# Ledger of designs, part 13: VHH binders against Putative polysaccharide deacetylase (cda1)

Target 1, 320 residues: Putative polysaccharide deacetylase (cda1), of Schizosaccharomyces pombe (o13842)
Amino acid sequence: MYETRDLTGNAGKPVDTNPWPNNSKIAVSFVVNYEEGGERSLLYEDEGFETFLTEAGLMPFPNRPVRERSIESCFEYGSRCGFWRILNLFKKHKVPFTCWAIGQAVEKNPVVVGAMEEAGCEVGSHSHRWINYEGVPPETEYEHIKKSVQAIQKASPSNSAPRSWYTGRASLNTRKLVCQVYKDLGLPQPFDSDEYNDDYPYWVADPLASKPGAEDDKGLLIVPYTLEVNDMKYAVAPGFCNSDDFYTYARDAFDVLYEEGLEGAPKMMTIGLHCRLTGRPGRFRGLQKLMEHITSKEGVWVATREQIAQAWSAKHPYKA

## First folded at step 20 (VHH)

Design j6 (from z2 with G106S)
Fold by ESMFold2 at other seeds, fold request of step 25:
Structure j6 (fold): chain B 320 residues (1-320), chain A 127 residues (1-127)
Amino acid sequence: as target 1 above (320 residues)
Amino acid sequence: QVQLVESGGGMVQPGGSLRLSCAASGFTFSDYAMSWVRRAPGKGPEWVSYISSGGGWTRYADSVKGRFTISRDNAKNTLYLQMNSLKPEDTALYYCARSDFTKYRSTSDFTYHFDYWGQGTQVTVSS
């Protein structure tokens, strides 16, 4: 896997003129990353404190083998305040999101899983730790993947295992390891979001098949994610300076894809959120404006990633 | 409290086969990756094979690839090593070993650290 690149996709042709329920012209996936408690810290025997997607990202401190309580405190805002502020907005508008939940973060604050399920949201897995898995031994990554699935399932009042998967800072082994863990646990393969390269789901060969196209190749559905329509851009350069930057960019991305849908090429869009970033009141205003814009339009389907995957698979089954 | 008990060793001619077992107790077996490690006369421990806690991810030392198969039955708390095409250099005391891989830092410095070992079972390959 990854020995070649697919630079072609569908070559600009519409994949399906009506892939979504109710003749919707766009499927919108809001994603809430729940990472707080999974980030690097000496408390967890890591080499140093967390330096990625923090309030110090525009003026970074050198990574050092110490604890940085200010950074930890900012993450805690996400779990104590930001998560709930975001969840309440989605409840108010009666639309769901998909959560990428870090297993260790769930272990340290399990009530968030039940709260999301009660609100009709999907709880997917973000692996066990919020770290860069490139360079992590495959043996360790396997156990992290398994532990995250079990942690989320244990915290789930419905005993549900995550159906959607996103690692983010993945290794070249991640996709195969995820599929192997799900097989070993007797779970159906997850929907994989560790791609950023298209505006609709698509199939790849099952990483566990003897070879692509073999009788044992049941496929793996990719549901692409985004690093650009994503509030991480508050914490990187060049990025968003204020909440209107986020709103305007996300609105314009939505409008372009919505208009393409009206013209016969309905697609999907993802909006990535982080509890500690958009959960801050000043940034939250941008999400409020975006939610009003999106939910007021006709022909818009705001759905979980599982719902998008199921709708797509029903019309586009894998053909090995 | 943690107990690992190996069995199935014995004498066999070159080219023969043996199946080792390791009975585990005193911990949640399915939470732990397991390995086989061997110690030949006059040598230090040599890692032989690894299996993930769920059973689906395995690795083998180059010296045994294609001849040995590690497996586990989590319902029976048992680890196995099927050894085929045995050679005289496979003669060793074979141990099953447990580790917690969630705390290793990098691939380049990765070693199979084992927190508990069994007593071992002797495998002797001679004509």
Scores: ipSAE 0.634, ipTM 0.864, lowest interface PAE 2.0, mean pLDDT 92
Fold by ESMFold2, fold request of step 25:
Structure j6 (fold): chain B 320 residues (1-320), chain A 127 residues (1-127)
Amino acid sequence: as target 1 above (320 residues)
Amino acid sequence: QVQLVESGGGMVQPGGSLRLSCAASGFTFSDYAMSWVRRAPGKGPEWVSYISSGGGWTRYADSVKGRFTISRDNAKNTLYLQMNSLKPEDTALYYCARSDFTKYRSTSDFTYHFDYWGQGTQVTVSS
């Protein structure tokens, strides 16, 4: 795996048949990242404080071995206020989101899992810690993956294990490790969102198969995510200066894909959100405007990533 | 009280086989990765094999690859090492070791994560 790159995909061809229910012209996945309590801190014996996707921007020398209480306080806003503000908006509009939940964050505030399930949202896994896994030994990453699944399942009133997976800052081993943990726990393979490279799901070979195309290759479904229609751009250059920047960019991305769907090429779109970023009142107005825009249109399916994966795979089963 | 008790050692001839067991108690066995470590006469400890807490991720020292198989039964709180094609160089005191890999660390040294050892079981390969 990763010996070569797939630069071709479907070579610009639309799918032959609309995979979305009710002849929808676009499938929209809102994603809420729940990361608060999983970020780096000396409190958790990490080597430094968190510097990624903070209110402080990109700092030139971020690796300092101190606590930055102001940054920790900004994360706490996400769990204390931002999460709930966002959840209430989705309840008001009666549409679901998928959550990327960090296992340690769930352990420290498990009530959010029940709240999301009650609202009809999907709780996926964002691994156990919110760190860069590229330098983490695979032995440690295995145990983190397993802890995150168990933490989410334990907090779940329905005892549900996450069906959707996203690590983000992943290692070259991450995909295989995730599949191995799910197999070891006797769980169905998750839908993998650690790709950013297409506007619809697609199959890759099962990382646990003896080789691609072998009889034991049951495939792995990729449901791509986004770093561009994502409120992280409030905190990463070049980025959004205000909520209108977020709204107009996300609206325009939606309109392009919606129009392509009207012309016979229905696709999916992901919108990435962070509790501590869009949950701030000034930024939240952008999400409110986007929600009004999207929910006012006919032929729009706002769905969880599990629902999107199921609809896709029902019409496009894996063939090794 | 964490306890790790190895068994199954003994004397065998070159080319023979042994199966080591390690009975674990006093902790949640399925939460921990486990390893086998050996100490040959006149030598320091040598890591032999590793298995993840769920059982599906394993590693072996080059000296034992293809001959030794690590496994675990989480329902019985037991770690195993199947040793085939034994050589005189495999003569050593074999320990099972527990570690906690859930904390991120930069080190690649497996022994850095070991916090408890058993008493060991002697394996002697000679005619």
Scores: ipSAE 0.524, ipTM 0.828, lowest interface PAE 2.6, mean pLDDT 92
Fold by ESMFold2 at other seeds, fold request of step 25:
Structure j6 (fold): chain B 320 residues (1-320), chain A 127 residues (1-127)
Amino acid sequence: as target 1 above (320 residues)
Amino acid sequence: QVQLVESGGGMVQPGGSLRLSCAASGFTFSDYAMSWVRRAPGKGPEWVSYISSGGGWTRYADSVKGRFTISRDNAKNTLYLQMNSLKPEDTALYYCARSDFTKYRSTSDFTYHFDYWGQGTQVTVSS
């Protein structure tokens, strides 16, 4: 896998058939990352404290083999306050999101899964720990993937396993390992979001098939994610300085794709959020403005990634 | 308490076969990936084979691929290693080991990834 790159995609051609319900001009996927409790800490026998996507930005505390309570405290804000503030906004507007949930974070605060399910949101998997999986032995990564699925399913009042997958800091082995775990658990293949490269879902060959195009190749649906319409840019450079930066960028991305939909090329858009980042009141205002903008437009379908995957597959089935 | 007990070792001629067993107790066996590790006389440990907690994914050292087969029976809490086409180089004390998936760092000391070990069973391939 990844022996070559697909630099072509659709070569700029829009798809022939609009898969979005009610002839919608855009499908919008809000994503909430629930990571709090999965990050690096000496409490979990990691080498040091978490330094990625923190309030310290480019000038983090010098990393040492100690606990850094200030960083841990900022993550705790996400689980204690930010998650609930964001969930309540989506309930108010009666639209769903998809959650990337870290398995260990779910184990440590399982109530969030039931809260999301009751609100009509999808709970997908973000693997078991919030770490860089490059360099993790494949055997260990397999077990992490399995553990995350089981943790989410156990916390689910409906006993639902995650249907959507995103690792983020993945290895070259991750996609095949995820498919292998789902097969071994007797679950349908997940929808894979470890790509950032298109405004449409698209099919790739099943990583577990004997060869691409074979009779056993049932395909794998890619539902792309984003690192640019994403509140992680509050914590990386170049990034957002304030909530109006986030709002303006996300609004402009939405408006471009919406206008393309009006002209006959309806696409999808993802907006990535983190409980500890956008959940802060000053940043939250940007999300509020974006929600008002998006929900004020006709022909907009705000959906979970599972719903988008199902709508796409119905109109654009895999052909090996 | 966690206990792993290997059996099935013995003396065999080159080209012969043996089946090793590892009886597990004191933990939920089906929650853990397992490995076989061997130690030849005067040498350090060598990882031999791995099987995932559900049994669906297996890995082998290059030195044993095609000759050894790892398996497990989660209902009987037992790990197996079928060893075929044995060579004098396979002479070693064979251990079963339980994986600790919380130990995810890459390291030259692969034993870092295992938290419990059996006492081992001797396999001797006489040439």
Scores: ipSAE 0.226, ipTM 0.704, lowest interface PAE 5.0, mean pLDDT 93
Fold by ESMFold2, look of step 22:
Structure j6 (fold): chain B 320 residues (1-320), chain A 127 residues (1-127)
Amino acid sequence: as target 1 above (320 residues)
Amino acid sequence: QVQLVESGGGMVQPGGSLRLSCAASGFTFSDYAMSWVRRAPGKGPEWVSYISSGGGWTRYADSVKGRFTISRDNAKNTLYLQMNSLKPEDTALYYCARSDFTKYRSTSDFTYHFDYWGQGTQVTVSS
């Protein structure tokens, strides 16, 4: 896998003039990352404390083998307050999001899964720990993937396993391992979001097939994610200074894609959110403004990633 | 209590085949990765093969690759090793071993580690 890169995609050609329900001009996927409790800590026998996507921003503390309670406290804000503030906004506007849920975070606060399901949101998997899997042995990554699926399903009042997948800091083995775990558990293959490279879902060969194009190649649907329209930019450089920066950038991205849809090339857009970041009141204002903007437009389909995957697959089945 | 009981060993001619089994009890078998480990006469333990807790991810030592096949039946709590094209060098006491690979500390911390072992089953390959 990954021996070659697909730099061509659709070569700028429109794929479908009406891919979404109700002649919608854009499909919008809001994504809420639920990571709190899965991050690095000596409490979990990690080598140090978490330094990624924290309030420390570009001024990380020197890494050393200690706990950093200020950082842990900021993550706790995400689970205690930020998650609920964001969820309540989506409930008020009666639109869903997809959650990337870390398995260990779910184990430590399982109530969030039921709350999201009750609100009509999709709970996908973000693997078991919030760590960089690039250096993790495949043996361990396999068990993390499996444990995350089981943790989410166990916490689910409907006993639902996640249908959408995103690791983020993935290894070169991740995609095949995810598919293998789902097969071993007797679950249908998930929709894979460990790509950032298009405004449409697209198919790749099934990683478990004997050969690409063989009879056993059932395909794997990619539903791209984003690091661009993403509130992580509050915590990295160049980034967002205030909530108007986030709102303006996300609005402009939405307007471009919406206008392309009106011109006959309807696409999808993803907006990435983190409970501990956008859940802060000052940042939250930007999300509120964006929600008002998006929901005021005709021809906008705010949907879960599972819904987007199903709509796309129905019109664009895999061709081995 | 955790119990691992190997069976299926015996004496076989070079080029022959044997199928080892390991019956597991006292724990949720499907939660654990499993391995086969062997001890040849006068030597220390040698890892032979690994299988993931769900059964779909496997690894083999170079000395047995292409000749041995590890498998498991989680409904029957049983681990298997199919050994084909046996050589005198495969003569050893074969152990069923359990691992918990869910812990991660760093890339350099990874090793095939085992928290429980069976008593072993003897495989002897000679003319």
Scores: ipSAE 0.680, ipTM 0.881, lowest interface PAE 1.7, mean pLDDT 93

Design j6 (from z2 with G106S)
Fold by ESMFold2 at other seeds, look of step 22:
Structure j6 (fold): chain B 320 residues (1-320), chain A 127 residues (1-127)
Amino acid sequence: as target 1 above (320 residues)
Amino acid sequence: QVQLVESGGGMVQPGGSLRLSCAASGFTFSDYAMSWVRRAPGKGPEWVSYISSGGGWTRYADSVKGRFTISRDNAKNTLYLQMNSLKPEDTALYYCARSDFTKYRSTSDFTYHFDYWGQGTQVTVSS
């Protein structure tokens, strides 16, 4: 896999059959990343402290072999406060999100899984640790993928294994390893979100098939994610200075896709959130404004990624 | 406490087949990656094959690719090595070995490290 790139996609042609229920003009996936407790720390035998997507700004000595308690404290805000503030907003508006849950973070605070399930949200997997998996041995990554599925399932009151997958900082082996782990566990193949390259789900060949197009090729459904309609831009440059920046950008992205749907090309949109970032009160106002905007429109389907995957694949089955 | 007991070794002529088994006890077998390692007369240990804890990710040494197949039955806590087209150079003491790979972060310091080994089973390929 990845021997060539697909630069073509649909070549700008809209998909002919609207897969969204009630003739919706857009499918909207809110995603909440739950990473707190999975990040780098000497406490977890890592080489240093976490420096990505934090409040701490640039450090003069990245990869220092010490603990940075202030950074750990900022992550703890996400699990202690931010997660709950965000969850309560979605409960108030009666719409679901999909969570990317880090397995180790779930092990250290399993109550969040039940809270999300009770609210009607989907709990997907973000792998076991919040680290860069490029350069991690495949033997190690296999075991991390498996541990994350088991941790989420163990914490789940319904004993549910995650159906949606996103590693983020993935390796070239990740997609195949994820599929192999799910097969080994006897679980249905997950929907893969480790792509950022389209406004529609799309099929790729099953990484476990003997060859693309072979009889054993059952396909793998890709449900793209986003790094741009994403509150990570509060913590990277160029990014959002305040909650109005986030709101305005996300609103404008929604409006463009919604208008395309009204004109006959209904698509999907993802909005990425982090408990420790948007969960801060000043940033949270932007999410509140966005929620009011989106829920005020007719023909909008706010759904989990599993729901989007199922609706889309029912109308656009894999053609091996 | 942790025990790994190999069996199935013996004498076989070149071109023959053998199936090795390893019975595991004292730990949750399905949580661990497993390997076969062999030690030929007058030589150091040679890693032969690896299988992931779930059974679906495998690796083989070049010397055995296409001839040996590693497998596991997690319900029976048993590791297997099917050895076909055996050659005299396959003569060795074969060990079942356990690994925990969850701590590695870089391929540059990765190795097939084993925290427990069995006592081995002898395979002799002789005309």
Scores: ipSAE 0.658, ipTM 0.877, lowest interface PAE 1.8, mean pLDDT 93
Fold by ESMFold2, fold request of step 25:
Structure j6 (fold): chain B 320 residues (1-320), chain A 127 residues (1-127)
Amino acid sequence: as target 1 above (320 residues)
Amino acid sequence: QVQLVESGGGMVQPGGSLRLSCAASGFTFSDYAMSWVRRAPGKGPEWVSYISSGGGWTRYADSVKGRFTISRDNAKNTLYLQMNSLKPEDTALYYCARSDFTKYRSTSDFTYHFDYWGQGTQVTVSS
C-alpha cells in the first residue's frame, strides 16, 4: 500500500450529476474534533506538554518535561464549555455533525457521546490518544485503535461502535490496522477520512484483501477530510486572526462548491472545528455566521459522514 | 490472580508437528496481546511470536517464520502455537507470556513488555 500515488482521480470530470438526496447541489459535513483529555501530558507518561493547536498559535512554548497548566486549562475549556456551545448551535439549526472523538478523551468525559447521539450527530473515532502515530509501533497502534472503538462504544447509550475513522497524524500502517481491528471486533469496515485529496468520496481496495481486485476485496470507502476549511488555522499559519476571517474563507469555499453543483458537478465539503478554538465566544461568532449562510441556501444537504458515505455507496457500489 | 498454563509439549521427530496451548485465567484475556517465548537448556530466552489482543496482527521471529502459526480463541481464553516442520533447534521449554503494548516504550528488548508468564511446556525434537 502507498507504493504509488493516484494523482489523477476523476481527471476533473463530474462523477455523478445528482449524487445527493433531494437533488442537493452540495453535501456539507461539519466535523467537531473532541480531543480534550487525549493530548500530551506528563499525567499520561508523555515526555512533555501539548504544543499543537493551542491558543498560542504559531508562538511555540519551549517543550520541556514538565506540565504546563495554562495549556491544559485551555483544553479543559473545550470540554467544559466549547463542546456544549457548539452542540447547542447545531441543535438550534437542526443539522448534524460528525465528531472525531479521541478514545481517552471519551473515557474521561463519557457524557459527551450520549449528548451527541441524542442530538442526531455521528460519533466517529479519532484513535485513542491525540499524538503523532507515525513513530508508534504497529503493535501499540493496534491496541490504541481497539481501545478507542471500545471506549466510544462503552460510552454510547445505543452501544454503537464508530462507523467513521480519522487518525490525522497517522502512520503508514494506520489504514490496514484500522480495518484489521474492525474485522477482529466483528464490526463492518469504517469509512476512512485519512485523506485530503478530493471533493467527493471514492473507493480504494480493501487493505485486508489477498490482492486488489480479488474475490475477497470488498473495498474501502474514503470520505476525504480537510486541513484548509478548518478552525485549526486560528492556531497555525497561514491562519485566521478574527472570526470573520474564518467565516469569509469558509463561506467562499462553500460558494465555489455550491456554484459548481449548480453547474452539474455536485460535490461534498468538510468544515473542521475544535471545541477549544471555535468554542471561544469571539471565534464562535464566525461559526454562527457560517451556519446562517449555509442553512439559508436551497439544495444544501448538511449530513454526517456516515450519511454521505451511505448515499454515495448506494449509487456507486465498489467494483473490484 | 493471573494464571497462564501451557500444555501440548512432547517428543517428536524432525519434520513433525505439534500444537501448544496456553490456558489463561484471572484477567480479561481479550484485552491483552500475547507472546510465545522459548528457552533451550543453557540459553537465554528467545521471543518466538506475538499476537494482538484481537487476534488479527501477528509477528514471528525469523527462525520460525513460515513454520509456526500463532492463534488465539478469546471465547475460550486460550492461546495456541501450531508448530510445523520441526527441527532439533526448536527443542526448548516454551512459555506463553502476557504483553502490554498500550504504552509506548523505546526499547528493542521484546521481553521488556512481558508482565506475566507461565511455567512452560517442553518440546523435544530428536530422531
Scores: ipSAE 0.508, ipTM 0.817, lowest interface PAE 2.6, mean pLDDT 92

## First folded at step 22 (VHH; from j6 with T107K)

Design l4
Fold by ESMFold2 at other seeds, look of step 23:
Structure l4 (fold): chain B 320 residues (1-320), chain A 127 residues (1-127)
Amino acid sequence: as target 1 above (320 residues)
Amino acid sequence: QVQLVESGGGMVQPGGSLRLSCAASGFTFSDYAMSWVRRAPGKGPEWVSYISSGGGWTRYADSVKGRFTISRDNAKNTLYLQMNSLKPEDTALYYCARSDFTKYRSKSDFTYHFDYWGQGTQVTVSS
């Protein structure tokens, strides 16, 4: 795996068969990252405090082996306030999101899983900790993957294991490890979102197959994510200065893809959100505007990533 | 009470085979990665093999690769080590060890992750 790169994809050709229900012109996946309680802290025996995607993340802020309560407090805003503000907006508009939930964050605040399920949202996995897995041994990463699935399933009133997967800061072993854990647990392979490279889902070879195209190759569906239509840009450079920057960028991305759908190429779009970022009132206004824009259009399917994966797979099955 | 009980050791000639077992009780076996560790006469402990809690990810020390196979049966709470093509250098007391890999450390610290050990089973390879 990863020995070569696929720079071709569909070579710009639209798919022949619209997989989206009701002849929809676009499938929209809102993603809410629930990370609060999984981030680096000396409290969890990490080597320092969290500096990524924080209110302080653009400052020259040297990481040290201490606790940084101000940053911890900003994360707590996400779990205490931001998550609920965002969830209530989606309930009001009667559209779902997919959550990527950090297993440890769920263990420390399990009520959020039931709240999301009650609202019709999908709870996927973001692995167990919110850390960079590139340097984590595969033995540890295996157990983190498994623990996150179990934590989410335990907190789930329906006892549901996550069907959608995103690690983010992944290792070269992550995809194979995720598939191996799901196989070991007797679960169907998840839909993998650790790619950023297309406006359609697409199939790759099963990482557990003896070789690509073999009889044991059942495929793995990729449902790409985004680092661009993503509120992380409030906390990285070049980024958003205010909520209108987020709204305008996301609106324009939606409009381009919607127009392509009207012209015969209906695609998918992802919008990435973080409880502690867009959950702040000043930023939240941008999400409110975006929600109004998207829900006012005909032919828009706002769906979970599992729903998108299932609709896609039904019309575009894997051909080994 | 956590218990790990090894069995299956014995005397065997070079080139022979043995299958070690480790019966686990007092904890949820399927939640833990497991390892085999050995202590040869006059030597410190040597990690031999590892298996993930679900059974699908394994590692072997270079000295045993291709000759030993670790496996587990989570329904029977049992860890196994199939040892083939045994050499006199494999003579050691073999321990079953429970691993907690949920806390991140460096790759070189396998034994740091062991929290419970059995009493061992003796393997002796001689003519």
Scores: ipSAE 0.579, ipTM 0.843, lowest interface PAE 2.2, mean pLDDT 92
Fold by ESMFold2, look of step 23:
Structure l4 (fold): chain B 320 residues (1-320), chain A 127 residues (1-127)
Amino acid sequence: as target 1 above (320 residues)
Amino acid sequence: QVQLVESGGGMVQPGGSLRLSCAASGFTFSDYAMSWVRRAPGKGPEWVSYISSGGGWTRYADSVKGRFTISRDNAKNTLYLQMNSLKPEDTALYYCARSDFTKYRSKSDFTYHFDYWGQGTQVTVSS
């Protein structure tokens, strides 16, 4: 896998069968990343403190082999306050999100899984730690993937294993390892979001098949994610300076895709959120405005990634 | 209380086959990766094969690849090593070993390490 690149996709042609329910013109996936407690720390025997997607994103805050309580405190805001503020907004508007949950973060605060399930949200997996898996041995990554599934399932009042998967900073082995873990656990193959390259779900060959197209090739559905319509831009440069930057950018992205749907090419859109970033009150205003904009439009389906995957698969099944 | 008990060793001619077993007790077997390690006469321990805790990810030393197959039955708490096309250089004491790879490590610092070992079972390949 990855021996070549698919630079073609659909070559700009819209798919001819709208998979979205009620002839919706766009499927919108809000994603809440729950990472707090999985980030690097000497407390967890890592090499140093976390420096990615923090309030210190524009400051020279070099990683050192110490604990940095200010950074840890910023992450704690996400789990203590930001997560709940965001969850309550989605409950108010009666629409779901999908969570990318870090297994270790769930172990350290399992109550969030039940809260999300009660609100009708999907709890997917973000692997076990919030680290860069490029360069991690496959032996270690396998066990991390498995531990994350088990942690989420254990915390789940319904004993549900995650159906959606996103590692983010993935290795070249990640996709095959994820599929292998799910097979080993006797779970249905997950929907893979470790791609950023399309406005539609699409099928690839099952990484575990003997060969593409064989009897054992069940396909793997890719449900692309985003690093673009993503509040991580509050914490990287050049990025969002204020909540209106986030709101107007996300609104404009939504409006473009919505208009394409009205013209006969209904697509999906993802909006990435982080508890410790958009959960801050000043930034949260941007999400409030965006939610009001999106939920005021007709023909909009706000759905979990599992729901999107299932709707797509029903109309566009895998053909090896 | 962790116990690993190997069996199935013996004397075999070159080209023959053996199946090793390792009975595990005192821990949740399905939570741990497992390995076979061997110690040939006059040599230190040599890693032979690895299997992930779920059973689906495996690795082999180059010297045994294609001839040995590691497997596990998590319902029976048992690790296996099917050894085919045996050679005289496969003669060794074979150990069942438990691995814990959940600690973050880079590939550059990664080493197969084991926190518990069995007593070993002898495999002798000679005419």
Scores: ipSAE 0.672, ipTM 0.884, lowest interface PAE 1.8, mean pLDDT 93

